# VHH binders against q8el04: the designs that were tried, part 21

Target 1, 306 residues: q8el04
Amino acid sequence: MKSIQVQQLVEEFNLEVLAGEDHRERTITKSRTHRPGLEFIGYFDFFPMERVQILGKKEINYLHQLNEQERDIRIGNVVNYHPPCFIVTSDQDGLTYLKKYCHAEQIPLLRTKEATVDFMAKVDHYLTRKLAPEIAVHGVCMNVLGIGILIRGESGVGKSELAHTLLGRGHRLVADDIVVLKRLSHKTILGTHNDKNKEFLALRSVGLLNVVRAYGSRAFQDETRISLDIKLSKWEKDSLHNELEFETQYRDYMGVSVPSIEIQLQPGRDVAGLIEAAANNWYLQQQGYSAAEDFMNRIEWQDGDD
Short names: E, the ipSAE of ESMFold2; O, the ipSAE of OpenDDE; V2, 0.75 times the mean of E and O plus 0.25 times the DockQ between their complexes.

## First folded at step 8 (VHH; framework vhh_7xy4_2)

Design r1i (at its last look DockQ between E and O 0.75; V2 from the best seeds 0.00; counts 0 for: pae E 3.1 > 2)
Fold by OpenDDE, look of step 9:
Structure r1i (fold): chain B 306 residues (1-306), chain A 120 residues (1-120)
Amino acid sequence: as target 1 above (306 residues)
Amino acid sequence: QLQLVESGGGLVQPGGSLRLSCAASGFTFSDYAMAWVRQPHGKGLEYIATITGSGGSTYYSDSVKGRFTISRDNAKNTLYLQMNSLKPEDTAMYYCAKDEEWTKSYFDYKGQGTQVTVSS
């Protein structure tokens, strides 16, 4: 299970440390933040104790309204679950009671000037990405016409060359050779580079090419959602595999199904064009249009008139 | 028929080292990226590392970076995982897989695996 340290949050968001400075090594394993408003009123049936706890104006104001005894009890009840950290938003003051308990229980208490809702969204986004399960696959990741594509195939099949052609046509490289895939949700796979191969395209006859230097900043993208999986295969004369398959095939990545197509590399054919066509087709499908269905409907209509 | 046979597992103390091997057959080994994955008892499959067909590029999960090294000998059709500085958390059944296959189905293309147990 992936984890980050509270220290990473402090650094990423430039958080002020109010208490628990020596305990910033505490780990965060959940990608969503929590506002413990219900817990401060004594309702703990669904308390996500492993989440980063955000204390907004509502929570802090509530605590301020309590007498000292009640406040101590309420704070104690929440702190005793030992969440990774508490973050107070909107630069709120009067946090002496929180400091006391956080210090005692060795839980970092942090503060930001940012508004609660906005800040939570940012943190959730950050944590989702940092804690996302990831794998690496061999291939090329491109953004073609705004659509993320993972191109796979055997070594030497010409993936990088194809990428270069696509770059020439104004598309963007995300990663060559090693593609890092991150599952952001049950429906979303993100493709990215492994830092080492950032901006580089490996071409057998040319060597390493920095695509940003060669083609400009628009030739590269750090990450893209993977919407289409494309397997490149060598053309085999006897393989009828080029038949118009009406059924969409899928490739599974960490439980996420990605539409998948296979393209056989034939000499003299515009494979880059096929990829562009595939991207366009996918886009149209997302808009509710299926060329295959449309075609079938037209055929059926013609047969009915006879 | 594709075959992957893992070996090299065993019992080791924390801080110890092991070298796993995976013998591959039934496909052109050098044409495919290979990966190591592991499954702790009672837990899901965890990705460890990938190596390209040529062996020119590698990637590691954060959990094993700096400690594990994936390598291959294409002449021998063998994949390796050098594991150093082993921790109890590394205790698992280890599997090798074709990179493109295990992503689709974790269970269909794995060998029998080799058990690694890290315990004092």
Scores: ipSAE 0.809, ipTM 0.937, lowest interface PAE 0.5, mean pLDDT 91
Fold by ESMFold2, look of step 9:
Structure r1i (fold): chain B 306 residues (1-306), chain A 120 residues (1-120)
Amino acid sequence: as target 1 above (306 residues)
Amino acid sequence: QLQLVESGGGLVQPGGSLRLSCAASGFTFSDYAMAWVRQPHGKGLEYIATITGSGGSTYYSDSVKGRFTISRDNAKNTLYLQMNSLKPEDTAMYYCAKDEEWTKSYFDYKGQGTQVTVSS
């Protein structure tokens, strides 16, 4: 039950506060914005009152045309649902009459210069990221050939050493030791660091390495969509005994299924090369089997770098 | 062979404290990160906290950050959760888990869990 405060929205988007400034601690729990056009004309079925309410040109022009009695009804009926805030877009003016309704119901009234469609997209994206369920797992998160990889395994198995090998091949570190996973949608898990471990890689016998200092800024990436899950295991003299290694395996994270591969760290084996091949194979499969899904993933803005 | 035994739950008033324990056996405890999760009655699992094998790094969900502390004693193969400033919303069955195993489609609950009830 994640929430953010209206004040956080004001700061992120540099919003002008027109009314209700003392109530910016009100919470937002829904990740989509809403335009209350139907509600202003009296249709409240399925009104998503807990969402941030956006007042674009159509909404404001409609309200401007109303006389005082009509405003008391139309605006009054909407503010009585106590949404977390109203945001007027496109730097619209003439809003003095709105202030009284927002003051009376203790609702922040905010304004942005940004156009409605662009602004709603930015806020929806921001809220989705801030309100996303999240967990932390032990492992390493890398971006390999543009593909997000979560590497798991027992402590001491060699995860950080493998990450260092991949860095030397020009790939990017996202997080070492603790990987924060955020569920952005039913199909999307985002991997990131916890700020404390930002840019750091811990190598046995070497110590802590700041990868940006060692390899330049291209060696680090704040976040990535997790496309592959890789379990590293120690090499065992017994042959690999896993009849399921020929079928696609999956790991579920917060209800999202991620393809999973197990790789033994056999001495001399090019494990980094196998990870590169797996990332490339994933990419090719998206181009050949799921062109529509690949397109939809890009529209969801899961990774700003991709 | 692998076993996790949770204990330390009980009935407490809002604002109270409890310390949960998880006794681990059947694996090399210090090699693995551990997590606490909880299941409120009739609801799904909720993530609480993670601690690395060495105990050097921790992470907490927003709902418990600042109130709960995860810790471990690798010599005793025991995981702990110190729960302070308890709220009625913390009422749930609490489970410990090895690594990220609790995130699988089917989480095999290794122990019975320990019930925490916060009510006046």
Scores: ipSAE 0.444, ipTM 0.823, lowest interface PAE 3.1, mean pLDDT 87
ESMFold2, look of step 8: ipSAE 0.000; ipTM 0.174
ESMFold2 (binder alone), look of step 8: mean pLDDT 81; pTM 0.828
OpenDDE, look of step 8: ipSAE 0.786; ipTM 0.931
ESMFold2 (binder alone), look of step 9: mean pLDDT 81; pTM 0.832

## First folded at step 9 (VHH; framework vhh_7xy4_2)

Design q1 (at its last look DockQ between E and O 0.80; V2 from the best seeds 0.00; counts 0 for: pae E 2.4 > 2)
Fold by ESMFold2, look of step 9:
Structure q1 (fold): chain B 306 residues (1-306), chain A 120 residues (1-120)
Amino acid sequence: as target 1 above (306 residues)
Amino acid sequence: QLQLVESGGGLVQPGGSLRLSCAASGFTFSSYAMAWVRQPHGKGLEYIATITGSGGSTYYSDSVKGRFTISRDNAKNTLYLQMNSLKPEDTAMYYCAKDEEWTKSYFDYKGQGTQVTVSS
């Protein structure tokens, strides 16, 4: 389970620390923030206490309208759920009971001058990227005609040489050898490099090639959404045919399904051209077009010519 | 007939070390990247590390970086995971996997795994 420390939020957003300074090592594991309005009223069903708690003007003004006894009780009840931290927005003050309970319960109480909506959006975005599950796979990641592809296959099958051919046709490299995959959402996998292999392509007989120096800055792209998965395999007599035309095959990465095809490396086959065709076909399918369906409709119309 | 046999697990105190092994057969071991993954009791798979076929490149999850080392001996068709500075959170069944096969359904495992338990 990925986590970050509250201290990382303090540094990223230059937050003022009002209480719990020695406890900023507390961890955050949820990528969404929460505003505890109902919880201050006493309704705790489904309270996401594991989230960073944001206290905007609405929350703070409500608390200030209560008499001191009620304010003390309501704040204590919420702080005692021990969320990772509280962040007060819009440079609000009058935080006596929040400081009291956060100090006593060893929970960081933080403050920003930023308005609530803007600040929450920034923190949610930051947490989503920092907490995104990630893995590394062997392969090549490229952007072909604006379409992110992951090219897989055993070592030495020719993936890097294919990538070089695609570079010569004007496409972009993202990563060679090790591709880092980050799951940003239930339907989005981002492919990127591991910093060490940034801009490098390893070619037999050449060694490491910096593609930006060789082909210009347009030959490299720091990351891409993975839209298509391609398995390269050695040519053999009884190899599988590609099924992209009739039935879409899928490959799952961290619960996200990515369309997948297999391409055999037959002698004389234009594999780079097949990849370009697959990327174009994928693009057309996003617009609601299927070449196979279109063709079958034309055949059916002709057969019904009676 | 691909086979992967994990071994080297056991009970260890926090701060201790273990070395896991994965014996591979039924495929050309050096042609494929390998990965270690783990499954804590009652939870889903957690990615640990990847190593390329030659062993020239590695990648680690943030949870183990600096503490675990993935390596391989292609002459012995064996994958290793050296685990140092073990924490209770490392308690899990550990599996090795060929390439990215572990990213598919939960019955893609080719071995029974090896249990690592970190407790005092």
Scores: ipSAE 0.527, ipTM 0.841, lowest interface PAE 2.4, mean pLDDT 87
Fold by OpenDDE, look of step 9:
Structure q1 (fold): chain B 306 residues (1-306), chain A 120 residues (1-120)
Amino acid sequence: as target 1 above (306 residues)
Amino acid sequence: QLQLVESGGGLVQPGGSLRLSCAASGFTFSSYAMAWVRQPHGKGLEYIATITGSGGSTYYSDSVKGRFTISRDNAKNTLYLQMNSLKPEDTAMYYCAKDEEWTKSYFDYKGQGTQVTVSS
């Protein structure tokens, strides 16, 4: 299971450490934060103890209203679950009672000046990305017309050359050779580069090309949602695979189904253009338009009038 | 028919080393990236590492980075995983996979696997 340390969170968001400074090695394994408001009032039926706990104004104000005895009990009940850390938002004060318990239980108590809702959103976003399951595949990842595309194929089939052509047409490279895929949700795969291959395109006849240096900053993108999978294959004369497959094929990546098409590389064909067309078609489909359906409907209408 | 046969697993103490091998047949080995994955008992499949067809590029999961090395011998149609500094958490069935295939069907294109057990 992928995890990060509380220390990474401290660094990323420049959090003030109020207690538990020696225990920042504690691990975070959940991508969503939690506000333990219900738990402070004694309701624990669904307490996500593994989540980063955010203490906003509501929680802190509630605690301040309690007498010392009750406060200690309420805080103790939550702290005893040993969440990864507590983060107090909005630069709130009067946290001596929290410090005491966090120190005793070796749980980091952190503070930020940021507002609770905004901060939680940022942390959730950060954790989702950092804790996302990831794999690496061989291929090229590009953003074509705002659509993320994973291009696959056998070694030497010309993926990088195709990428170069697409760059020339104003599209963006995300990654060449190794593409890192991250599952952000059940429906979302993110494609990104390996830090080692960032901004580089490997061309057999030319060598390594820095695409930012060569084509400008617009030629590169750090990451993109993968919306389309494209498999490049060598053209084989006898393979009538030109069948207009009316049915959408899908490729599974870590449980996420991505629409997939196969393009046979034929001499003299504008493969880059085909990719652009595929991207456009996908976009239209997302808008509720299916060219195939439209075409079929038109044919049926013509046959009915005879 | 695509065949992958893993070997090299065994019992090792924490801090020990193992080298896994995967013999591939039924496809042009050098034309495809290969990956190692593992499945701990009672847990899901976990990605470990990828190597491109030429062997020129590699990628590792954070859990094994710095400890494991994926390599290949295309002349022998063999994929390797050198595992150093083994931990109990590395205990799992290890599988090699053709990169393009395992992403879709983790179970369809894996071999029999090789068991790695790290225990004191």
Scores: ipSAE 0.813, ipTM 0.939, lowest interface PAE 0.5, mean pLDDT 91
ESMFold2 (binder alone), look of step 9: mean pLDDT 81; pTM 0.825

Design q2 (at its last look DockQ between E and O 0.68; V2 from the best seeds 0.00; counts 0 for: pae E 2.2 > 2)
Fold by ESMFold2, look of step 9:
Structure q2 (fold): chain B 306 residues (1-306), chain A 120 residues (1-120)
Amino acid sequence: as target 1 above (306 residues)
Amino acid sequence: QLQLVESGGGLVQPGGSLRLSCAASGFTFSDYAMAWVRQPHGKGLEYIATITGSGGSTYYSDSVKGRFTISRDNAKNTLYLQMNSLKPEDTAMYYCAKDEEWTKSYFQYKGQGTQVTVSS
């Protein structure tokens, strides 16, 4: 479970520290910020108190309109939930009770000159990338026709050789041997390298190849969204084999389902071409096109020919 | 028949060390990457580390970088996890896994695991 410290936000966004200066080691584990307007009014159902709390003009102006007793109560009620920090936007002032409670409860109170909506978007983006869960899997990650593809299979099955074939066709390498997968959202997996394997492809009988030096800078890409999963397997010559189902298969990575295809490395088979076709078919499906559906519609259109 | 047997867990104080072992059989061990994952009580699986079949490349989750070391002995078909500077947050059941099998929703070929408990 990834976390960052409030100090990292202070540094990234050059935030002014108004209270809780010695408690910036408090951790942030949630990637979305929250505006506690309803909570200042007294409605605490589903209060996401683990989030960074943003105090915009609306929140601060509401607090300024309260008498001293009510302001004390309303601010105290929210601060006592102990969120990781509060950030006041638009360089707003008049923060005596916020400072009082944040000091007493050892919670950082921070300020930025940026406007609320712009600032929240920047922090949400930063937190999403910093807190993304990540794992590593054995395989090759390529970008083929603009489509991110994860290629899996046992060691020695031919993954790196296939990657080299795809490079020769003008596609891009992301990672060989170790692929780092980052979950950016409930539906997005990003594939990248581990820095050590950056730009390198290991070919069994040839050795290490730096693909940028061999093919130019366009042969490499630091990261790609994983849209398609390919399992490579050894070809079994026996006539007893399971036919591929026409239904889409899926592989799960950190709760995100990725379409998956198994391809056997049959001698003479154009596996690189099959991968290119799969990538193109995936692209067309995002545009709402299905070749199988189109073909079936043409058959049903066929009246009076017989 | 594929088999993975984890061992080496136990109770340790914070700051202590343990070495976990995973004895593998029923497949050509050196042909496959291996992973360690853990499951804290009442929670889902958490990724720890990956090592390639040759042992030439490793990767670690942020929560264990610098404290844990994954290694393997292909002659003995054994995977290891050296765990140093243990914290209470490391308390969990630890499992080894072949390749990326642990990412499946129902995690096939899971051994019994070995319990690590870090408390004072």
Scores: ipSAE 0.566, ipTM 0.857, lowest interface PAE 2.2, mean pLDDT 87
Fold by OpenDDE, look of step 9:
Structure q2 (fold): chain B 306 residues (1-306), chain A 120 residues (1-120)
Amino acid sequence: as target 1 above (306 residues)
Amino acid sequence: QLQLVESGGGLVQPGGSLRLSCAASGFTFSDYAMAWVRQPHGKGLEYIATITGSGGSTYYSDSVKGRFTISRDNAKNTLYLQMNSLKPEDTAMYYCAKDEEWTKSYFQYKGQGTQVTVSS
């Protein structure tokens, strides 16, 4: 299971440390933050104790309204679950009681000037990305016409060359050779580079090419959602794969189903163009248009008139 | 028929080392990236590492970075995983896979695997 340290949050968001400075090595394993408002009222049936706890104005104001004894009990009840850390938003004051308990239980208490809702969204976004399950696959990841594409195929099939052609046509490289895939949700796979191959395209006859230096900053993108999987294969004359398939095929990545197509590399054909066409087709499908369905409907209409 | 046979697992103490091997057959080994995955008892599959067909590029999960090394001998159709500084958390059944065929939800060409147990 992926985890990050509270220290990473402190650094990423420039958080003030109010208590628990020596315990910033505590780990965060959940990608969503939690506001423990109900828990401060005494309702714990669904308390996500493993989540980063955010204390907004509502929570802090509630605590301020309590007498000392009640406050201590309420705070104690939440702190005893030992969440990774507490973060107070909106630069709120009067946190002596929280400091006391956080210190005692060795839980970092942090503070930010940012508004609660905005801050939570940022943290959730950050944690989702950092804690996302990831795998690495061999291939090329491109952004073509705003659509993320994973190009796969056997070594030497010409993936990198194809990428270069696509770059020449104004598309963007995300990663060559090794593509890191991150599952952000049940429906979303993100493709990215492995830092080592950032901005580099490996061409067998040329060597390593820095695409940003060669083609400008627009030739590269750090990450993209993978919307289409494309397998490149060698052309085989007798392959049944040359037939128009009307059924959409899918490739599974960590439980996420991605539409998948196979392109046979035939000499003299514009494979880059085919990829562009595939991207466009996918886009149209997302808009509710299926060329295949339209075609079938037209055929059926013609047969009915005879 | 595609065949992957893992070996090299065993019982080791924390801090110890093991070298796993995967013998591949039924496909052109050098044309495909290969991966190691593992499955702890009662848990799902976990990705470990990938190596490209040529062996020129590798990638590792954060959990094994700096400790594990994936390598291959294309002449022998064999994939390797050198595991150093082993931890109890590394206890699992280890599998090799064609990189493109591995998913978290299913493992189509799953071999028998090799058991690694790290215990004092």
Scores: ipSAE 0.794, ipTM 0.931, lowest interface PAE 0.5, mean pLDDT 91
ESMFold2 (binder alone), look of step 9: mean pLDDT 82; pTM 0.832

Design q3 (at its last look DockQ between E and O 0.74; V2 from the best seeds 0.00; counts 0 for: pae E 3.3 > 2)
Fold by OpenDDE, look of step 9:
Structure q3 (fold): chain B 306 residues (1-306), chain A 120 residues (1-120)
Amino acid sequence: as target 1 above (306 residues)
Amino acid sequence: QLQLVESGGGLVQPGGSLRLSCAASGFTFSDYAMAWVRQPHGKGLEYIATITGSGGSTYYSDSVKGRFTISRDNAKNTLYLQMNSLKPEDTAMYYCAKDEQWTKSYFDYKGQGTQVTVSS
């Protein structure tokens, strides 16, 4: 299970440390934050104790309204679950009671000037990305016409060369050779590089090419949503795969189904063009248009007039 | 028929080392990237590492970085996982996968797996 340290949050969001400075090594394993408003009123049936706890104006104001005894009990009840950390938003003051408990239980108490809702969204986004399950696949990840594409194929089939051609046509490289896939949701796979191969394209005849240096900053993108999986295969004369498949095929990545197509590499054919066409077709499908359906409808109409 | 046969698992003490092997058959081994995944008891599959067909590039999950090394011998059609500095958390059934087939359908490509148990 992936985890990050509270320290990483502190650094990423420039959080003020109010208490628990020596315990920033505590781990965060959940990608969503929680506002413990119900828990402060004594309702704990669904308390996500493993989540980063956000204390907004509502929570803090509520605590301020309590007498000392009640406050201590209510705070104690929440702190005793030992969440990774507490973050107070909107630069709120009067947190002596929270400091006391956080210090005692060795839980970091942090503060930000940011508004609660906006801050939570940012943290959730950050944590989702950092804690996302990931795998690595061999291939090339490109952004073609704004659409993320994973290109796969056997070694030597010409994936990198194809990538280079696509770069020449104004598309963007995300990763070559090793593509890191991250599952952000049940429906979303993100493709990215592994830092080591960032901005590099490996060409057998040329060696390593830095695409940013060669083609400019627009030739590279750090990450992209994977919308299309493309398998490159060698052309085999007897392969029945040349038939127009009307049914969409899918490839599963960590439980996410990605539309998948196979392109056979034939000598003299514009494979880059085919990829562009595939990207466009996918885009149209997302807009509710199916060329295949349209075609079928037209054929049926012609047969009905005879 | 594609076959993957894992071996090399066993009981080891924390801090110990173990080397897993995966014998591949039924496909051109060198043409495909290979991966290791593991499944702790009662938990889902976890991705560990990938190596390209040529062996030129590798990737590791954060959980095993610096401790595990994936390698391959294409002449022997064999994938390896060198595991060092083993921890109790590494206890799992270990599987190899062709072409990073770590998906819900992964079971179609895996062998019987090899059990690794890290315990004092």
Scores: ipSAE 0.027, ipTM 0.528, lowest interface PAE 3.1, mean pLDDT 87
Fold by ESMFold2, look of step 9:
Structure q3 (fold): chain B 306 residues (1-306), chain A 120 residues (1-120)
Amino acid sequence: as target 1 above (306 residues)
Amino acid sequence: QLQLVESGGGLVQPGGSLRLSCAASGFTFSDYAMAWVRQPHGKGLEYIATITGSGGSTYYSDSVKGRFTISRDNAKNTLYLQMNSLKPEDTAMYYCAKDEQWTKSYFDYKGQGTQVTVSS
């Protein structure tokens, strides 16, 4: 299970450390932040204490309105659940009891000048990316017409040459040879490079090409959501792949289903054009359109004409 | 026809080392990337590392980076995992996998695996 340290948040967001300075090695394993408003008023059912706890104006103002004895008790009860850290937003002050308990319980208490909603969105995004399960697969990742695609196939089948053809048509490279896949949610796979292969495309007859230097900065994209999976395979005359197929096929990556299309490499076939058509068809399907359904509906209407 | 046979597991003390092997047959080994994955008892599969068909590129999960090394010998159709600085958390059944086939809910090319147990 992936984790990051509280110190990494401090560095990323330039957070002020108010207490628990020596305990920033504490780990964070959850990608969502939490505001403990209900917990300060005494309702602890389903308290997600393992999350980073965000203390906005509502939380701090409520605590300030309590008498000192009650404030002491309410803060102690929440801090004693030992969350990884507390972050006070909007540069709020008057934190004596929070500092007291965070010091005693060895929990970092941090502060930012940013407003609560904006800050939580930034931290949630950062944690989601840092904690996302990830794997690496062999292939090429491209962004074609704004649609992220993963191109698979055996070594030497022509994936990198296809990527170069797509680059020449104005599309973007994300990664060649090794594609890192990150699961951002149960529905979303992000494709990216492994830093070592950033901007590079390996072409058998040309060697290593830096696509930004060759085609400009618009030829490269650091990451893309994977929307379509494409398997390149060798052409076989007797294969069942020659049959027209109406059913959508899927491939599973870390529990996320991605639509998949197999394209056999037949001499003279415009594979780059087929990939562009597949990307466009995927886009239309998101708008509720199916060409196959439209066509079948038309032949039913013609059969039923007056 | 495809076969993957894992070996080299065993019982080791924390801090110890093991080298796992995976003998491959039934396909052109050098044409495919290979991966190591593991399954702790009663838990799901955990990704460990990937190596490309030529062996030119590798990638490691954060949990093993710096401690484990994936390698291959294409002349012998064999994949390796050198495991150093072993921890009790590394206890699991280890499997090699062809390409990305291990990412499906159904693990089509799963061998018998080799058990690694790290305890004192």
Scores: ipSAE 0.429, ipTM 0.807, lowest interface PAE 3.3, mean pLDDT 87
ESMFold2 (binder alone), look of step 9: mean pLDDT 81; pTM 0.827

